Miniprotein binders against Biotin--protein ligase 1, chloroplastic (HCS1). Designs and how they scored, part 4

Target 1, 330 residues: Biotin--protein ligase 1, chloroplastic (HCS1), of Arabidopsis thaliana (Mouse-ear cress) (q9sl92)
Amino acid sequence: AMESDASCSLVLCGKSSVETEVAKGLKNKNSLKLPDNTKVSLILESEAKNLVKDDDNSFNLSLFMNSIITHRFGRFLIWSPRLSSTHDVVSHNFSELPVGSVCVTDIQFKGRGRTKNVWESPKGCLMYSFTLEMEDGRVVPLIQYVVSLAVTEAVKDVCDKKGLPYIDVKIKWPNDLYVNGLKVGGILCTSTYRSKKFNVSVGVGLNVDNGQPTTCLNAVLKGMAPESNLLKREEILGAFFHKFEKFFDLFMDQGFKSLEELYYRTWLHSEQRVIVEDKVEDQVVQNVVTIQGLTSSGYLLAVGDDNQMYELHPDGNSFDFFKGLVRRKI

## First folded at step 11 (miniprotein; from E1 with T6R P69E)

Design J5
Fold by ESMFold2, fold request of step 12:
Structure J5 (fold): chain B 330 residues (1-330), chain A 86 residues (1-86)
Amino acid sequence: as target 1 above (330 residues)
Amino acid sequence: STIRIRFKIEAMKMEIEIEITVSDPEELAEIFRWLLELAEWFGADEVEIEVRVEENGRTYKFTIKVSDEEEALRILEEIIRLIREL
């Protein structure tokens, strides 16, 4: 059930004493806000007895924090059992939170004043948002590819460490995650440029243990290894930040080129033939092109039957980017 | 003289919003060139830039909606001229 709440409790958790002192400062000043004028109550993890104990399937704060080995990302956590948007929490409070802070919720619902494109999630879905900074606007959208790669590698790493079969999570460009032809997750990023930096807020939804909407990772595991233990959201999130911090450092130091080979092994589109619609004079004609990778701007790079290179763009008329592709000669 | 610029684009499902504040209208040309270059980089068909000027207790708002760089820069030059005459 979807509900509108005039109050919201946010539990603050830090990896170390440094982050715990930040949490105490935020609580003392009551300095976090939500865009819908919801009253916010800040609670330290040490004070949140009933929120972490009342529900066996609640996100386990200490399990997650014990798994964190990063230096920047995931060290400060905000949790609530229910939120309208984890993304709003980190984006509207960007300046108040340490960069790399993560907001997690057990259930996300469409709140008041939200657009139709808000990711809604039942319990069992890993639903989180975190922050980062970038300086070069031309490569900011490529962060979506870095995040998606970190998710797929995190799932593989957790399966390997637990002796489970690998789950072959694939990337559907630009921001979807698939397994066995079914969507299992998605990524939503926004950015605001201020003070000579792009403040980036990353939202991720991953179907770990939810029976709906289509499939989840644990359902796939049950089909492969019925007697195995199952994936936990906390383990995947910890592994995600380990992989993401490494990939982000490579991306910032060497550009996306440093991750490209792994990305193309993981996405669905290598050598994919797609139909594009060309406007020639006053007529629309269809041509076939073959996807070869990404352009430097992050769009699809393709080759035509004329052996010329094209950049593929959606025409803006479909929610599926692969419907109605338009090409531009490079 | 407080001049605020707001600009928004979308690339590969990611929304990018840029907000810049300057006090000297001579800085606007460099900012507009940067914003237009970014829009061209992502193949944007149409660009919307909002400029808000506060001068002598009054607020002036300019909304620029253009599909090419030359037109945008001509409009900007007119805005700079108007700001100088305040």
Scores: ipSAE 0.717, ipTM 0.888, lowest interface PAE 0.9, mean pLDDT 85
Fold by OpenDDE base, fold request of step 12:
Structure J5 (fold): chain B 330 residues (1-330), chain A 86 residues (1-86)
Amino acid sequence: as target 1 above (330 residues)
Amino acid sequence: STIRIRFKIEAMKMEIEIEITVSDPEELAEIFRWLLELAEWFGADEVEIEVRVEENGRTYKFTIKVSDEEEALRILEEIIRLIREL
């Protein structure tokens, strides 16, 4: 059996002449690599027009690129019909890519999950990763919340522009997205500090048109408006970068406080009662606390029945953070 | 001498890796304080720092596990002394 040399094709797209020249430079040098040394084939958007079969379900590069009017984010795109991980592409090539570069795939087969579990995304899932830089390490984890907000507001913006009913995408702290109590997305961030900056790689998965493993936005939309036009991955991704650039600027200029009210209107946890475990004299004691918000570090802020304020930390042992919370007095 | 410091922390499901390379051992104290302050900010009870020194084609590796700043600074002074003796 010929081992099919499973070459990974990466299509390089630039919004302007600047990003297009970067794409040409990367192709000519063959500079992009994958962590597993998978053979990479670099293709320019101008050359790819003959390679994209009329699969109506492939990511439409022209539709996305025409929507982008951002200054920093989403102007350089890497697309592949099938990838191991969009996160691995942007993180491993961080120094070779413009800041704000995005990698998108139709099918991801080795996506990074929080656990050793490989996240496989079926066709119709929006899977992307992008890069940014930050200077203050204390607020680096808060970028997950900014990204979560940008996704929720992007979905609303696309629904509004299309004359659709709003899909109420909610945030499950710290990094999950829910509709009607079902998980429809998640965010995974990693950072590497180099040359006096935090290099952040942001991975997002959003169920747009994939019916498995849970539900998708288009299934919810069909339930509300059966004859409606469906949401496209390209429209959501374009709207995401517009919302994200705005929220990122507000976050960098004014801190997370500028977004906090919108975050609390969008999250699931307002006045939620949770059980926390305390260790008292080698005994595990369960206490109930009520979630009030976030601390300055980005942990859950809660009040006890004693009226004491607590910061809630994950125990590191529980898959669901809400099943393994430890309280610390503030 | 080339000194590489590596620190890793997980905060709210985000992995943060810090890698710093310095040539002067006197810069290590400021870096250690900054790493400890960052760990404390995220409520870490224990901090693990890897220090790698490359001198005369030899590599020396130190792994520091500390619960407080005073202990960390004492260990750092010992490491700096060892580096100066190489």
Scores: ipSAE 0.701, ipTM 0.888, lowest interface PAE 0.5, mean pLDDT 88
Fold by ESMFold2, look of step 12:
Structure J5 (fold): chain B 330 residues (1-330), chain A 86 residues (1-86)
Amino acid sequence: as target 1 above (330 residues)
Amino acid sequence: STIRIRFKIEAMKMEIEIEITVSDPEELAEIFRWLLELAEWFGADEVEIEVRVEENGRTYKFTIKVSDEEEALRILEEIIRLIREL
């Protein structure tokens, strides 16, 4: 049998006394689990203050919680300095956690055993996952676009509030974030339908202050205004939940149409011409299409040179999402 | 008796997993129609539905791969018949 000697400490922090009582209940019951047989220790924020290492790069729980003005999202925080997956924490414990709970870590890692062979994310990345509920499965995947938009608007909002130059964070469909042609972040969503609701877990990675692997927001700021104040992960996350809660309410009440104009101004694909490969009786035929937007299902809507409209789907064969697109005539 | 339905689909790189538990086999027809409509909405050519039945400490598993509603309903009818004979 595989024996695990790994352990994990999760610090629980609530915005108000309501969330703090939830945290106490979870600790008393030791209710949180991880999918790998990792042993979990739950620690209240009040208990962690005496054990916190003095590390300027650690996520500042108080700074984040003081910034929260939302009614649902971001009000219950789970933090660990090092985790295998923030997504697993919230997804596997969905029913035990308040909806809208967020898990944050300073470092995500892969693998076990010999630590020298473990790949870790660099410090300075904003790595988080949170939960939500939806009822209509047909629109569940569109949540990825709402999240993407909330991230881009959060960065803009923090820059504006701090008097910083605009950082033009763009969306690469379906779930990537780019600045100046380089990837700066990504979004991962999963859902499980149970008890007549879709339990959705959203994971986000955003390069705020890390030196690698590609670029980060603070590196872009230094290039634009070398003497500028830098962005903090806590500020971005607080602004994210403020924007997301507003966008989510619009999305639930009025559908994604209410956000489309802003989304298309923010994504990379307006008027983009793409070569798609089609199979016609074992022949590979190339066609050029021009991206128009999103279909109702959330796939790419494109027009061909024949003036016909197409829905673009991945074929499953390619590693690059855009290289593997196949047309479906609408 | 406990009947569990599992269905999984991927749309726009998002994994959607559906698990529904019922005690009455007659509820399966509505569930199958809903799952097939969802698959059609996301343009899936073929879907896989898993039905697990727990009765008298025994577990029975049916895996259904279908591409059209008429075939799915015929298979469902047979599954309901088998469940009632348990």
Scores: ipSAE 0.697, ipTM 0.871, lowest interface PAE 1.0, mean pLDDT 84
Fold by OpenDDE base, fold request of step 12:
Structure J5 (fold): chain B 330 residues (1-330), chain A 86 residues (1-86)
Amino acid sequence: as target 1 above (330 residues)
Amino acid sequence: STIRIRFKIEAMKMEIEIEITVSDPEELAEIFRWLLELAEWFGADEVEIEVRVEENGRTYKFTIKVSDEEEALRILEEIIRLIREL
C-alpha cells in the first residue's frame, strides 16, 4: 500500500511586494510547521499557476487578492486544497506570519469543534482563519462578536453589489451564524498572551454552497431568486476583511459600544426569555429572565421578573449555553 | 533563574492562554494580581496558575489553585521563598 505521503501543500500569496517577499522568505527557510508534524510543502502563487487545474470548485486566489484593498487584514494568504485546520496553521505559525494573515482551505478534515469530534467540512464551505493582536484582555472575547457582525454585513454587501436579495444572516450568541433558524456558520477564537500582547487566532466556517447538513447561503438565495448568480467564497471573504477592518478600528477606538446597536439588530436574542439557575444558600433555583443585551465583559445581560439586572454565565457543563445559564446580580 | 507562569481561562467559548517569563521573582506579585483581576472580570470562582522554575538545569513546577487574592498572595510568598532557597 503506497502510504500516500499526505504532504500538505500551502500556496503562499501576497497582495503587494512586501507580502510577496515575506512569502519568498518563508519558502526559502521552510519555516511553516503544523502541530501534528505533517510534512508541509510551501509553494509561491507564481509557481502554483502551473499546478492548479482550473477546477471551478477551488478557491480562486487571483479573484480574492484582486478584491483586497485593506491595510492590515487579508493581505497575506495561505491556501490549501485540503487542511486539517486553518486555525492550526495561523496559531502555530503566529510569529512567522504578518499580523492579519489568512489561511483558507477548500476542505478542512480536522476542524476544531469543542468536542473531540473531527468535523470534516465538505466542499462549498468557506473555511478560514486569520490573526490579529489586542492589548486589553478584558475585551478579547468581544472580538468574536465583531467577527460575527463582519460576516453578516459582508454577506449583505456582496448581495447588494451583485443586485441580489439580501440574505439575513443572524447571530446566535456567542459565536454561531444562522439563516431562517438553521446554523450556517460558526466562529472559533483562541488567544495566547506573549510579549505584552494578546495574539488572537480567529477561525470562521460559513456554508456558502453545500446544502448539507442544514442549509447554505446559495440554497437560500435560490429559494428567493432562482435565476440569480450564486455567491462566491472569494467575494464573501474579500467583503469580510473590508467590513472587519472597519469594525475592528471602531472597536479599538470607541469600544464595542460603537457596534452594539448593529449587533442587537443582527442577533437572535432581543427580548428572549430564558431559564437560568440561581445559587441561593446551596440550593439551585430555576428562574426565568429576559435578555436585554450584553454586559461589558461580553456575557448576556438580562432582567428578572424582580426587575433586577443579571449577568448570565454558562454553567460549564452544557454544550448549548442556553441550556446551562447561571445568573449573577450586577 | 527563569520563571515561567502559565494561566488559562475560557470566556464565552474562547480559550485565552497567558504565558509570561520573568527572571525576577519580585515581578510575580504584579503578574498574579493582574491574572486574578482578569479571572474575576470573567467571573471565575477558582484560578489555576502553573509556575515553572528553571534553575541549575533543574525544573520545578508549582500548581496554584486559589479562590481569592489573599490566598494567592500567601501561596506566592511561599513560592518566592522556595525559589530563593534553591
Scores: ipSAE 0.703, ipTM 0.890, lowest interface PAE 0.5, mean pLDDT 88

## First folded at step 12 (miniprotein; from S61 with M1S K41W)

Design K1
Fold by ESMFold2, look of step 13:
Structure K1 (fold): chain B 330 residues (1-330), chain A 94 residues (1-94)
Amino acid sequence: as target 1 above (330 residues)
Amino acid sequence: STIKITFKIEAMKMEIEIEITVSDPEELAEIFRWLLELAEWFGADELTLRVKVDDPEAAKEIAELLLKLLEEAGAKDVKVEIKDGEVTVRAELK
């Protein structure tokens, strides 16, 4: 009876006194809103401990914040046990939140409005969204690749530090994560350009400890090492921000080329053969090309039977980028 | 007058929305050229631009300017609609 609606409550947690004062200011102004006119109650972390018991294995705010060693990302946390969208929280309130703020929830569901941009997830999934800024629109979509790489490297890092076997998380271009041919996660990025900057919101879902609907990292781990300790969402998220902050600095300083060898080692598409359609004098011709990597714009680079390099684009009529690919001269 | 530009593009499943306010048609032309270059960079086949003006008398001049810029860029099947001070431009880029 103390909590009226967990999906409407946002708990604010700062790494240091600077972020804690931001949280107090947000609460006093009641300044965070959701797009569907849902009423929002802002609660400081210090207040939440008196009202909500964490006996059902909810996201551990202290464990996460203790793990944070970053200077920019992950230092301001917004948590709710149940939300319609972590992405809406950070994107709709971008200007009110410190850049690099992260929203995390235990359960994500579709709310009123029934939008297709809302991922539903059961408890055990790591569901989070965070923010960043960029200035060069041509490289903004490449951030998806930096994020996906930071996720895969974070999983490897946590497994290594805990003495666990390697879980082979692979990247399916452009924004999906796979293990053993099954999807284990995904990345959603959106951006709004205002005041000469691209405000980027990044959403990530990763199946860490859920039983449905597909597989999860801990299920794979149990199959490999039944007696091992399991992965915790908080540890992966902390490792993610550590990896991401370093990769983001490399990306902004040196471009994606600084990360591309590691990316190609991690993705599913090395030497993958795909069928493309070309228009030659109003005639459709199908050709087979071999994926070589990414172009500078972030599309697929491929080589044809003519030994020429092409950029692969969707035809605009498919839900899957790999359906109906059209090659374009570089 | 106040001219509000809204432009949306999708690249690799990432939505990018651009919202810009200018007061000068020459500045609008510069912004529009930048938007065209960005759309070309990502290989967009179609462009949709919405321009809202607080001066309805200027809407026709803005539509004419955008048509001229699209013709110079080689756009095809250009469609322009003006309603309640909002200019909507749709064009195929190839």
Scores: ipSAE 0.733, ipTM 0.894, lowest interface PAE 0.9, mean pLDDT 84
Fold by OpenDDE base, look of step 13:
Structure K1 (fold): chain B 330 residues (1-330), chain A 94 residues (1-94)
Amino acid sequence: as target 1 above (330 residues)
Amino acid sequence: STIKITFKIEAMKMEIEIEITVSDPEELAEIFRWLLELAEWFGADELTLRVKVDDPEAAKEIAELLLKLLEEAGAKDVKVEIKDGEVTVRAELK
């Protein structure tokens, strides 16, 4: 049986007339493509009223779009009820989409993870990818930290506005999100350099409302405040773009230094002791170092018991990033 | 002749693909130096460069240029393959 290439529906939403005209242009040209040649059906938000069932489980386009007051990010939205990868949509169509365009899905069935494992994201996850441009390649990896920070601050902002107890989302370097020692999210970035710019595609996964396989934000919230109103994916995504635009502007103007203090308050690694490997005369020597922060390149900065500063590099062999660290003297 | 350079690097679990198309061979040395500097900055252990050229003679000159620049950068275990107008270079940077 030829598996019927499941047609992918992409609903195009614009915040203003400018983005709405882009949406119409894309639809009329049928210009959006997927890497696997999956048949794409482009639908304007105005036409989608029959496709967006008022299923409480679907991403509420109007709720999100009404929350957006950003200048650059999240003003052009692509939504799909089911998608292979939000990252594939934005990365493969980077030249066709406005910079700062976001793709969101309710279910992602071929999510690009760090693992070669194809997994389906359960309902209740906030799965999105968006685009940005950078000129300096040296700071491109630091965007992961800006994104991670913006997610953590977005969750706090939503909790605050709703009168909820803060959910303390922490950063596990380089790009994982944790609550109470459990992974609840992660960031994946890719970049393509073309035409003197780094075209960055940022993918985020955050478990908002699915208690499996570990925990979700709403499960943590229910544990603290059982009668509380739950967090919505749309609220978090809106708050994310507001925080991200602000942090991105600070990052582009002043560098990552402007965000370091907040990053170090938010990460898991303050004064963490880690075992690192050194190569001394073709012998591997294990040393203990204390994490102090990040280097200008975005690697872990650590101090040895010798009071020497080191940059910690991944060995490339370890699945656990903290188990395969090699120190380089700075 | 159009020269297409493709470079892939992983920096802190971010994949960066650099694609550059050059029409002037004189710019190649500058581009290759910049790629090497970027690889070093990200602490890459190995480098793989692919350069596609339409002219086989140009492919040889490009390979020689890349070898020279990698040697100047202190790269080890430099391997160069020229096939069908594509130069593939692999080197250890550490």
Scores: ipSAE 0.493, ipTM 0.808, lowest interface PAE 0.7, mean pLDDT 87

